# VHH binders against F-box protein At2g26160: the designs that were tried, part 34

Target 1, 331 residues: F-box protein At2g26160, of Arabidopsis thaliana (Mouse-ear cress) (q1pez8)
Amino acid sequence: MEKPEWSELPGDLINLTANRFSSISDVLRVRSICKPWRSAAATPKSFQCNLPSSNKMIETVLSPTTFFRVTGPSSCSYKGWLIRTKQVSESSKINLLSPFFRQLLTPSQQTLDLLKFEVSEIRQSYEIHIFDKYLIQGVIGKEGPSHILSRVVFLDNLIFAVGQDDKIWCCKSGEESSRIWTKIKNQVEDFLDIILHKGQVYALDLTGAIWWISLSPLSLLQFTPSIPMDYDGYDSCNKRLVEYCGDLCIIHQLRLKKAYIRRSQRTVGFKVYKMDEYVAKWVEVRSLGDKALIVARDSCFTVVASEYHGCLNNSIYFVDNVRKSVIRMKL
Short names: E, the ipSAE of ESMFold2; O, the ipSAE of OpenDDE; V2, 0.75 times the mean of E and O plus 0.25 times the DockQ between their complexes.

## First folded at step 12 (VHH; framework vhh_7d4b_2)

Design r4 (from q1 with S54R V99I D100E F108Y; at its last fold request DockQ between E and O 0.49; V2 from the best seeds 0.54)
Fold by OpenDDE, fold request of step 16:
Structure r4 (fold): chain B 331 residues (1-331), chain A 121 residues (1-121)
Amino acid sequence: as target 1 above (331 residues)
Amino acid sequence: QVQLVESGGGVVQPGRSLRLSCAASGFIFDDYAMGWYRQAPGKQRELVAAISWRGGSTNYADSVKGRFTISRDNSKNTMYLQMNSLKPEDTAVYYCATIESYEGSTEYDYWGQGTQVTVSS
């Protein structure tokens, strides 16, 4: 079968097809074809997107980022590196960053062409950058809670976020600075987290229930029951959604109940819960088996530990806010 | 390695001007809002100017408002502080830093070593 000459496709077809790729890897591959394809297939770039907030003095920028497994071109090792990437250039070259920090792994002037490496995409996400205009005045906004959004989900042409009011909001995606956010109607609960799972958007409420977001009509439907979240002597300071073995799970990050500033509180453990679909009950996950759980700022995901350098079985990796270092905990 | 390197400090007479520069490396520069801090002898470090990712927004301490101008060139990974009409009270070590808010708190992940500015007659 003669290899299709992709360069000979009509421009209109190129434009139509180039925008259908959801994977950053695919976009990069498409851009590597030829100039017309590169022009048609724009890479996601950082853009200003003020998230729903009553505080008008807070500005936000969203930056697309992707987690990859990268193996060297000539490496005999089956293990790869967990790498975070950001597409900064208009080419197929991307910057490599630490999975947990915003530190470059290579000099800023150097970029990596993933097409030259063995690369597999793990997870795409968006980093949220926040700028408070009252920073110098020591005042966090005149209006609204001090809660700042840390996560967003993109689905098709829509962006979903948990607003400062702890409700789910939606807007059209794109690079426009002035977006109209719409609150999803008839929300009865407050929400803590949001995730893209199997092409659908789910949200975690304060009671530990997961909700599914319907796009037509735009609405929230309860997907799971609530989960008990009472720990003697501990506070669940961070509750997250994560996909584990194809299922949505809930992560509880635990700290000691002390009257200290949130930033100074040390994580002392994690609890992970999985829904038993047969009985519709939450069950505690006591072991991650051969998996490692990555709890990054903008995303949580699991990996096969043996496939990555520095990853161990049944382990959770996260950044401690006090130590500002990556910590491993055994589940 | 993340680095912030300040330059442009020195000794000047009151009323004169200085331009500070901060060269950044080791991170994606335009991912961070940036700011200039200063610390005078015996005083606490204070934020004097801040600038958003692309320079669209700037803020200043009241003490420097109208005299100092913060700017950035993302193509050069450099932030600047134009200091005009300098006063003796502006004498301090000036630091550049990243500014980031996360989960309701403002974080300053990276700092330079600082550059000395001395305003003296």
Scores: ipSAE 0.619, ipTM 0.817, lowest interface PAE 1.0, mean pLDDT 86
Fold by ESMFold2, look of step 12:
Structure r4 (fold): chain B 331 residues (1-331), chain A 121 residues (1-121)
Amino acid sequence: as target 1 above (331 residues)
Amino acid sequence: QVQLVESGGGVVQPGRSLRLSCAASGFIFDDYAMGWYRQAPGKQRELVAAISWRGGSTNYADSVKGRFTISRDNSKNTMYLQMNSLKPEDTAVYYCATIESYEGSTEYDYWGQGTQVTVSS
């Protein structure tokens, strides 16, 4: 698999910042009074919350984040940069972060005049942060995926999450000092991921089957069969949901099983599957066409490659945390 | 550029105290649980103290419990380790790190370069 010589996309934005703008935070705050930019930067729910769990030794917090496409001033090309943003709690201020490594794009003393930039929202998501108390008890390093990477989805006045027990929980959104989660009944399977797709909530189980969440009554209904079983030495728990060209797809990130790896596990490839509606079976997506797939720890989504500086079509961009770099693989 | 910079290490006699500091930059410090790891010569790296995002929860390895105190000041993007009643077996390089480890994974952690603590006569 090809390893491109590729720089981080937000780096171009940082270079522009160093040459053009002062470091005064008041400028950014005052100039962000424009309604479209302010509303585009806000998440639907600007709050942290805990995942439901019966295990007190693992604490989690969900931290909202939003991905944007940002295009420069009138003198720049139509291509943009991918950025991650996080709102400073209960304020109009935002932090600009690199999309993959969650690094601050500007040093704390420097600011951007975002009024001169155009912005387009790509995706709302939640970062998952953990405090694993078992680690202090002398645990040996585990070399497998963690189910705690599961996502949170909002639908209307409801929040759905995959809890630490790998089950689907929900609660009502709103102002609360203590949020009360309820588990959806009759969950036989464990879940890896959850997504909002065309106004409906879907969840992905360990076998690669997709389940639809019904609201009347609140229940889980199997929507697809499992993906085909493949005894090939890969870890089966590295599957994610993504929307691609209006279809709900499964991304299988191929990492070798721990018995064959003496160091940090590395991604050796990806497989992308979609349901063929005519024969009701999984088929491999052999090309992303003019799109690229962005695979971050806490989010997975598609972009139109031509709209971004340095982004190649039919490509998957993901993180190699050992080398602290973004890697491109061609699908 | 993400940086975690440890300071406060040195050579001390048994029974003395040291205070380590970890200055963080380049990321949103308040979003991360933090910890102190140590690695003695010829031994595996171990987590000895950990602290939650706002300091409401802390944990310690049995070997340092009651002697070491972890704390953080989010307004200064700084974490601390107060090490009292130091013993020769506390001799190690001490590392500041984020705690994104779950089930032993360290793929997503940020790490400092380490500061040497030596406890000897």
Scores: ipSAE 0.532, ipTM 0.776, lowest interface PAE 1.8, mean pLDDT 73
ESMFold2 (binder alone), look of step 12: mean pLDDT 84; pTM 0.845
OpenDDE, look of step 12: ipSAE 0.478; ipTM 0.750
ESMFold2, look of step 14: ipSAE 0.485; ipTM 0.758
ESMFold2 (binder alone), look of step 14: mean pLDDT 83; pTM 0.842
OpenDDE, look of step 14: ipSAE 0.152; ipTM 0.555
ESMFold2, fold request of step 16: ipSAE 0.417, 0.500, 0.460; ipTM 0.730, 0.774, 0.749
ESMFold2 (binder alone), fold request of step 16: mean pLDDT 83, 84, 83; pTM 0.843, 0.848, 0.844
OpenDDE, fold request of step 16: ipSAE 0.315, 0.450; ipTM 0.645, 0.723

Design r5 (from e8 with T28I N59Y D100E W106T; at its last look DockQ between E and O 0.38; V2 from the best seeds 0.00; counts 0 for: pae O 4.4 > 2)
Fold by OpenDDE, look of step 12:
Structure r5 (fold): chain B 331 residues (1-331), chain A 121 residues (1-121)
Amino acid sequence: as target 1 above (331 residues)
Amino acid sequence: QVQLVESGGGVVQPGRSLRLSCAASGFIFDDYAMGWYRQAPGKQRELVASISWSGGSTYYADSVKGRFTISRDNSKNTMYLQMNSLKPEDTAVYYCATVESYEGSTEYDYWGQGTQVTVSS
């Protein structure tokens, strides 16, 4: 059967069908068919959003990014590649990126025919772009308690973010160019991370407690107790939320305490904890089993290691800032 | 591969103007802050000017304030440095750079090969 040339479809039909796709993967596929389909298909709703900042010296922009599993043609192994896509702000172009870096995987002028590949969406996220004027000026920012990287989650028409003030902010996800951020009232704690889990938004505070965000009224309620964070000889410099086997877990990234130079600090280990609901205590996850943990700048998630090239079981993949490379660490 | 290619350098007399361009490829240009550095013979490399991803924020070294203007066109993946009222002291190799920041306050730069600017009578 002669493969129907989709390019020969009447323009009206293309227009009617091209905009009915809800998933980013479908939109990408549609746009990869031919120029008429690409033109007819709406670009994924890319929005640039400035994070709320009280510091005029820091400019932040949020941009949507999606992680995909890409497999070769049917003749290839069942293993796929982990890739990330990003839409250029005002361009109809979607770029393929490294999962951990902002490096392009394909030449900018090359159009990739995604129909030749199997593409599955893994996770939607938002990349944070930060312009620190002090950093650009060569001034090493004062070691302050402020987290350089904010976290964001999208829930329906709402966006939640950990701001530069370590507080939770919310705004409406609309087409409006000027998004008004509102700080959730009566926040006593500082927060490190935020995540969407089972349709609900949760935040991680500095003490390791997880908070649930109520939408009506907009408020924070403590969901879990604090977690012990005392590691002899180690500093838990980074704490993140992640879903593991349906459970909400906390990741502690460990560095050596004696490292005086922040830039020279290397990650030396990870601890992962899950809440035991029966005893209401944190329990250490000592093995990821057949899964690999991806710790990217904007998101953390697990994958079945065997489904991806370059992924090993019971492993954590993260960016070593000192080496500026992706590092594997066994849990 | 990340590429930064500078152009527009040359030999000019004092008081004249030059416009440098930096063409970027291999990365999402509008994701990065960009900057111009220069290195004179026998001197250390110094920051001349920088610009945020959107162009909304800029920085200038005191030595070039009021004379140089940094700008960018994200649609063309190009950054510019308009240099007016050039002085012999501005003689240097000018480098285009991008800054990438990661968690933990670690940054690294991609650099171009540089373009020579010579100001002489």
Scores: ipSAE 0.025, ipTM 0.437, lowest interface PAE 4.4, mean pLDDT 79
Fold by ESMFold2, look of step 12:
Structure r5 (fold): chain B 331 residues (1-331), chain A 121 residues (1-121)
Amino acid sequence: as target 1 above (331 residues)
Amino acid sequence: QVQLVESGGGVVQPGRSLRLSCAASGFIFDDYAMGWYRQAPGKQRELVASISWSGGSTYYADSVKGRFTISRDNSKNTMYLQMNSLKPEDTAVYYCATVESYEGSTEYDYWGQGTQVTVSS
């Protein structure tokens, strides 16, 4: 596939949001303590834990993050900006971040006054920060499967996560110092992603099969067959779960293995699959219609493109690891 | 607008010391574990030392243990590498980087441009 048409992009979403917000210097603190932010984002504060692995040295911090749509209060335009937020540890202050990177939107620790803007919550997620000196050693330039750490999912009083052993683990929420992780039994596959969908926890394995997690007993049951994908030349581990039009879908980012990269572009396309429950077969979603797909490191979701500045229909927005920039591809 | 800027490199005689600095901006420095990597001529880039987000945990490659010390000052958004008893084998370009590399992926790592350290008589 040819190099993406970067000169024809509607603009880097990161750059657009930074330009639109960096000129505002009003007090954010007054707005950030407003109950709508706190009550709507009634998410636990950042906490340290050790994610399960064969290497017990894997220190982890789970940091809640929330995506918002921000619009001007009296504009004739219905378009807004996509931002990410993160709570400053042990304070009521929040940081405004790029939706695609963990980059601050305001330079030099300046504050933004949201009094002049309308804010709508899109979704909550967790940033996963790990410190494993042995895991990161030799990562640079390595050939082979690439992993994206899965989402952390909360359901009732339980936390579900994919451990560094690529297995699904569960523990009780609410206790900071004595969490006991239980590995869900009967895991014959390695897992890439986990999601809460319609009140149930689902997990995605390397082959593109979806599994659901039963709570009584705590077990992992295969829900779909594998996707029909030939992995020759592609990394098999670049799959994500997403809700699209109320359905659970698989997004496969087609990343070339290192040996096949010839134009400093690793991602050459995307495939989106939906399970047709009536015939029990995978069906390729060939168009997102009036929507766009946002592929951030720790979240993957859809938006209505017309509601956002610089956002085009039937498009997938993701990060190019070569340029460290947001790239658009039409599905 | 993420930046990692290394400084403090140079040419030095064996047995001498250098202190490298890495100034960070454009991201929440306190949330990241950080590391120093180096690449000698004809060699692969290797991890030299790393430090957790609080500074409470550190790692050192065997070749530098006891000679190098990694540290950080979160109030200044700066990480340091104190390099004592330098040897010709320490000659390399030294890179500052975040340590949040996920297994098998470099897509979301931040890297500096590197600073040259040359140890020769």
Scores: ipSAE 0.245, ipTM 0.605, lowest interface PAE 4.2, mean pLDDT 70
ESMFold2 (binder alone), look of step 12: mean pLDDT 83; pTM 0.839

Design r6 (from q1 with S54R N59Y S105D F108Y; at its last look DockQ between E and O 0.48; V2 from the best seeds 0.00; counts 0 for: pae E 3.3 > 2)
Fold by OpenDDE, look of step 12:
Formats: C-alpha cells, structure tokens, sequence
Structure r6 (fold): chain B 331 residues (1-331), chain A 121 residues (1-121)
C-alpha cells in the first residue's frame, strides 16, 4: 500500500486537521509531516500562568514542558536519550533541554532536524518558575513558606495547582487574562504534590495521605491513610507522587536533619511506598526492578532503564542540590 | 554552555552614570529571573537588583533604590543596570546572575565573570 502522501491533502483539510491538535507532541508530529502541514499547524505557544499567591512578594510562572525519548535514525538501536523540550513563547522554536536542568542542549542559533530521529513522548509536565524576593535575597527557609515548590496538573479544561499556601487551587484553562483561580473549599490539610492518575486528580498532603479531587462537587476526599514518617535522623519533608506499574506511589526523599541551611542538605536516600489495596496499608517498594525513577523538578516518572542511555535498573535519578548535578541512587 | 557576559563597567567620578549590560546565552533567557550582584573589596557579595522573567517585578537593595534601574530585553537576551548618581561606596565588581530555585533548596544560578565599576574623585 503506497504510503499516503499526506503532503497532497487539500489545504483546507490540512488546516482543519492541524488546528485540532492540542498536545505538544501532536503538534510536533503534524509539523514534521511536511511544509504545508507545518505552516498550517499553530505553534504551541508557551503561556504564562500565574499561580495563585497570597504573597505579593512572590511571582510565579507556569511553562509547559515535555519529556521525550529520542532515538537515532537507525532502528537498530533500542536505546534512546531522555530529553526535555520547551517552546519559546515569542518564537516558533522548540528548544531541547536537559531533563533535569534548563540548559540548552544545542546552541541557540543552531536548529536540529528532529525528523532524522525517532521521537516519542514520555510525559507532559509544567515547569514552575518562582520569583521570590526572599529567596533572591538568599533568605531561604527562614521566613518563607515551608513549601516553595508548587505543583500543577491539567485535566481537560481545568488546571489544578498546589499554591504557595500549600492548598489546592483550580481554574479553567483559557486565555491567560481570564484565568480566575479558586481555592477548593474546606481544606484542612496542607498539600505537597498533585498528580493526574488514571484520569483523576490526586493530591498528597503533609501527613502522607493521598486525596482524591472530586469535580462535582469540587471537593477533596481522603483516598488513602497517612503514611508513617518516622525516619530516625532523616528529614523526609520532600514527598512526591509517582506512578509505578499502574499504581500511585509516594516517594520520600531523605535528607540529613543536621543541616541548618536547606541548600546544604544532601539527599542520602529514597523510600518508595505503594498502597496495598487488600489491606489498605502502605508497603515499601524495595526494588524498582527493570525501571528507573526520574525525579525531575516538575515531574516524577518511571522509565524502562534498558530503553535509555545512561539509565540503570533499580535506580533513582535526581538533582543534587549541593553538587548541582544529576546523581544516581540505587533503591 | 551557559554564558553570562557583563560589559559597561569603568572608572567614573562621583555623581556620574554608568550602564551595565549582561549578554546571556546557552539557556532560555525568558525562563530565568535575573539579577545584579556586586562585591566590594573585603566585603561579601550582595544583591543589588533583580528582575523577573518579563520585568513585571523588580527588587532593589536599599542602598541603590532610586539611583539604579534594572531592565531586560528578552529579544536580545540582555539585562541592563542603569546606575545613576554613583557614589564611591558603589565601587565593586558587578556580576550578572540568574536567579532560580525550586523545592526551596535547589538553586540554579549562573554567574558572569564580572565587570569592575570604580567610582572615585
């Protein structure tokens, strides 16, 4: 069967089809077909989204980012590279970034032809940028919010976020100027993370309990019990949600308690927990098997280690705050 | 490679003005808040001014308020510091830097090599 020459599609059909794609990956795919398709497809523009903050001293910006697996042109290599892409708001250019850093992988003036590569989307995420005057002044942790990092999830036409007040907020996805954030009512707990799992939005509270967000009515319901947090000699204040083998799991990042300055706190380990549905108890995941856990700034996810260069099985990859480098830890 | 290159420094008399520039490359300029730091001889490095991604927010040290103006042109990947009414105490090496942090403890700061500003009669 002769490969349909997509380039021969009538312009009207191209325009109609190209404009219906909402995902960055789809847009990239469309743009990769041919010049007519590229011209017809709207460049996904990065949008600035201010997260709700009660503190006027804090400015936040939300930027979409996508993780990709990139493989060479030769189908012979099963291993690919993990990369991150980001769209520049004012240009049609897509930038290739390090998965863990905001460093460009290519010089700004050089264009990489991704058509020469096999590209597959791994995960869509949103990077949060924070302008905090206190942080800028080097006053980290003393007078600021306990949790500086906000988390966001997109579900259909809704955006959910853990605000700077550690509460869950939601808004309709639309034009930037029309976005009104609403705090979900009757929140008792503070939240650390938020995730989209099996089409539903879940939030992690400070006690390690997972909450389900109901859309009708908009409310929070406790989904899991709290998790024990007693680590002798360690601070487990950094907790995150991740999907592992279809299950929603919690990651505890362990740091030494002795460091007065948060910047000097070294990660010394991780604990991963999954819920045993039968007994309704948290069970420690002691091995990731053939998978690697990626703990990036804005997203946590697992990958099959063998499918990626530089990834080892039963490993966690994260950014060390002191070394400012990616570190591997064995779970 | 991430690069920040400062320019515009020099020797001036008190009361005069200088305009510093910082040219950025190797990262998405719009994604970072930017700032100017300075370090005088025998003193610690201090934040002089900072600016958010699109210039919507700015910060100034008390010592330079009303005299210095920070700005940026994202189309040129350049940040500026207009320094007016310079004083001898403004004498320092001025550094351009990115300001970024997440999770309250991870900081992604890039620094330039600095430019010397000397204010003397």
Amino acid sequence: as target 1 above (331 residues)
Amino acid sequence: QVQLVESGGGVVQPGRSLRLSCAASGFIFDDYAMGWYRQAPGKQRELVAAISWRGGSTYYADSVKGRFTISRDNSKNTMYLQMNSLKPEDTAVYYCATVDSYEGDTEYDYWGQGTQVTVSS
Scores: ipSAE 0.411, ipTM 0.700, lowest interface PAE 1.6, mean pLDDT 82
Fold by ESMFold2, look of step 12:
Structure r6 (fold): chain B 331 residues (1-331), chain A 121 residues (1-121)
Amino acid sequence: as target 1 above (331 residues)
Amino acid sequence: QVQLVESGGGVVQPGRSLRLSCAASGFIFDDYAMGWYRQAPGKQRELVAAISWRGGSTYYADSVKGRFTISRDNSKNTMYLQMNSLKPEDTAVYYCATVDSYEGDTEYDYWGQGTQVTVSS
């Protein structure tokens, strides 16, 4: 049956990335020179700022992060490891992190000699952090943020984000002291996600429709019809955008609602849809083929499974904090 | 791996002070809001105090306002709770944790092992 297995632990993927890097360490007292490693830091655009919100009890900040594939020095196949990185403020150094739990792969007093590894960039993204006084107070009947999985997109000198009001905001990339967010006018829908795809910015609304963001003038144009597949008994606001095989797709994370109000939910499955341009209809993607889908709480992307140690094809990897582990689910 | 290690707990007389520390490792401390929780025997765990990434915003439960002070030193990856004018009702296990999750959704929080604070004659 199509019932997912929550107890399957993809810990080998995460354990391999952490163990392999932590066991290879050298103390660096001299300048590190590593060209592929510096490309993400060549023009530091790192900033930490609040997303727009009308609620003073909620503070949301963004922190840039980049995912890399790292392959071993010798006697290795083409298989590699997935890591997350963050730039150390205004330096050529970067922190190496686990992709799902954001654990440092190297202790603060140790370094990894990356000259012995080959690296390739997968995706630039943003970590999202919330300081929500309603949530931390446990106030009865409070309104939390609509979701914590919003995405930020760079295009040219602009930054686009879905704010805490579920609307799309834009600001110029640059000096943090002059950060001015502008709401795109006449937004008739609430938005869940935003993505850069083939040089254009797209946003996903609550109904499953995708909107194209025009830059001149700054406006929204509906790009696809709505998707009518809301699943009774599931949390219908868990939709995300992803690029799959060159196409823009919508991922539905099927989480059960608890029988009680103000309780957490559990993921029971995923559905993936793409637009069939010939019939203008949403079509279910029933297999990821030789690929796997990485669903971190602040990033969502595909990888070729055979290029990674311990990565299975046609699989979705996400977190289960109840068991404090990464879970694999077959599509 | 991620570790949060509490220290500074103990047995004290009412009206005295204690200072709890939480040493963090295995993650980028500057990126997380932090909090202190406590749980007395037979009671629900409650948030006592919380502090934002740079210390610019704080929260205190009504039961500890004016008596407890939360602070952090990001250069030392350490958070503190100064507990003054301690009362017997402050007796609990105190936990250090990250506080950047939805209510009732602890999937992404990191927790320490806890330190006992006992206020008695």
Scores: ipSAE 0.344, ipTM 0.671, lowest interface PAE 3.3, mean pLDDT 70
ESMFold2 (binder alone), look of step 12: mean pLDDT 81; pTM 0.820

Design r7 (from q1 with N59Y V99I D100E S105D; at its last look DockQ between E and O 0.48; V2 from the best seeds 0.00; counts 0 for: pae E 4.2 > 2)
Fold by ESMFold2, look of step 12:
Structure r7 (fold): chain B 331 residues (1-331), chain A 121 residues (1-121)
Amino acid sequence: as target 1 above (331 residues)
Amino acid sequence: QVQLVESGGGVVQPGRSLRLSCAASGFIFDDYAMGWYRQAPGKQRELVAAISWSGGSTYYADSVKGRFTISRDNSKNTMYLQMNSLKPEDTAVYYCATIESYEGDTEFDYWGQGTQVTVSS
């Protein structure tokens, strides 16, 4: 795989800005000094919980993270940098991270004076960390325990998550209520993703069908048919939900089946599907137009490519774990 | 930029102890479960011990239970492996790693370079 230009942005976006700015104490006081930055750096508190699975509870922490577009000293330029942030636990400090690799962007001794920058929040997400001691106790000859990545969706006073059993669970938000998870009943399918769209919660199953989550009563109703994709030669479990131009879309990351490749699976392409409401059919989205799709481990979203340095139109940016690099594919 | 650096290996006699350390930098240490792996010559790498991000849960391979103790100090970004009652079969290169795999491989794991532990009489 050839290295994309996105990864050729100065390898540390904050290092470019840090060469122009002064002290670590200014970074540590971001929330107290700059109103737009204070508001944009705010994240909800971490949730330590036990996500349910069939007949066991799995130790989990949901660590909030926020993606921002940062623009600044380049006067008359609307281009900015994509960064990820996390609040330091029990502190007003924040960490600036690479959006893809969770690497710290601010090496020790370097700071960014954010008073001269404008920030806009792109989205809030959660890093999901699972310690499944039952899986570890059963592991034989494998490198480390397997983790299933899931997304968390908040609606009203509820939290929805895909559990380790590939089923959807729900609990009330807030400290007390977040300890009681209720499994949504009659889930005949396994689920891969969950999203909040136009005030409603939707879930994606293994076959590529979208389900709507009703709140009264708490239940799942099939909203679309399955996508028409023949999964021959590809893993069926690499599908995600994203909003694109106001519509729900399914993104299928085409990876060769694990059994037939070396020690790492590699992405060979992407398919994007959109429901055409007038003909009630899945239609392949063949171009993202002026947008790019960001496929991070914990989050999947679109950006307007011209608003970011080194970001190309009609492109999908994702991670190559073997090279620890960001890869661009044109849709 | 992400680094895991092991230290504390060496040559010891059977029945003695060693303490391994793993210093982490370039990522948020508190967000990761961590583990110690070992690889003896001619053998596959195996997980020896693991510890959750908070240190609240631990795992040990059967061959080391009761003899090895994993711990971490998140304020120092450091993980430890206390190895007591060492046996010749504990001889291996010991690796520090994050424990976070997607789809059953090392797609998201970070690894150290390893430290040699040799137990010989």
Scores: ipSAE 0.258, ipTM 0.622, lowest interface PAE 4.2, mean pLDDT 71
Fold by OpenDDE, look of step 12:
Structure r7 (fold): chain B 331 residues (1-331), chain A 121 residues (1-121)
Amino acid sequence: as target 1 above (331 residues)
Amino acid sequence: QVQLVESGGGVVQPGRSLRLSCAASGFIFDDYAMGWYRQAPGKQRELVAAISWSGGSTYYADSVKGRFTISRDNSKNTMYLQMNSLKPEDTAVYYCATIESYEGDTEFDYWGQGTQVTVSS
């Protein structure tokens, strides 16, 4: 059967089909077919939005990013590459990026024919850009809850974010240039992270408790008890949520307490906890088994290590702030 | 490969103006805040000016406030530094750099090779 030359499809059919793709991966595939398909395919809508901030000294922008597994042609190794994609502003161009950095993997002038590759979506996320004048000035972050990194989650037409005030905010993901953020009412706790898990949004508070976000009415309900946070000699202020084997887990990134300057603090270890449903207690995960944990700036997720180049079992990959490089750590 | 290439430096008399340019390649330019640094002989490198990715926010060192203006054109992947009313104290090698900060936890930057600015009578 002669391979249908997709480039010869009538323009009307191309237009009808190109805009019906819901996944970024499909859009990328469509755009890689030929110029007519590329032109007909709607560029992924830029979901650039500002995080809610009352501080004029801080500017924030959110941009969508997607992690992919890319494998070579069938003749190549089963192992794939972990790649991140990002749309450049309003341009129709999608760039391939490092999972951990904002570096281009391919020259901007080169068009990659994705049809030659197997591409699978791993995770959708949002990259957070922060311009903080205080940080630029070298002012060490104010002593206090400022240890919390902003996080965002998309659920249908809603965006949830941990704001600069360490509270959960919500806005409608509409085409409107002016997104109105609404703070969820009656929040007592400060939050460190948010995640989409099994179609629901959960938030991690400063005490290590997980909260479920109810959409009707918009509210927070405590879902899990708090977790002990005291590590002798270590600072575990960087806590994050991750899915592991279908379960929602908490990651504690451990740094040495003695470092006065956050940017100079070296990660010395990780602790991972899962909830034991039978005893309703947090239990330490001491091994990731055949999986690797990816701790990127805006997203945490696990992958089957054997499926990726450069990934080892029972390993955590993260960016070292001091070395400005990706580091592997064994759990 | 990430590249930052500065241009526009030179020798000028006090009170004159220069315009520096930084051409960026190898990364998504509009994803990064950008900045100008300078290093005078025998002195530490210092931040002169910074600009957010959108250009909506800027920072200036006190020593250059009112005299220098930082700007960027994302369509051209270029950042600029307009330097007016130059003083001998402004003599330095000027570097453009990317600024990536995440709430003080992570800081990344790429640097150009620098361009010499000399202000002398």
Scores: ipSAE 0.380, ipTM 0.680, lowest interface PAE 1.5, mean pLDDT 81
ESMFold2 (binder alone), look of step 12: mean pLDDT 83; pTM 0.843

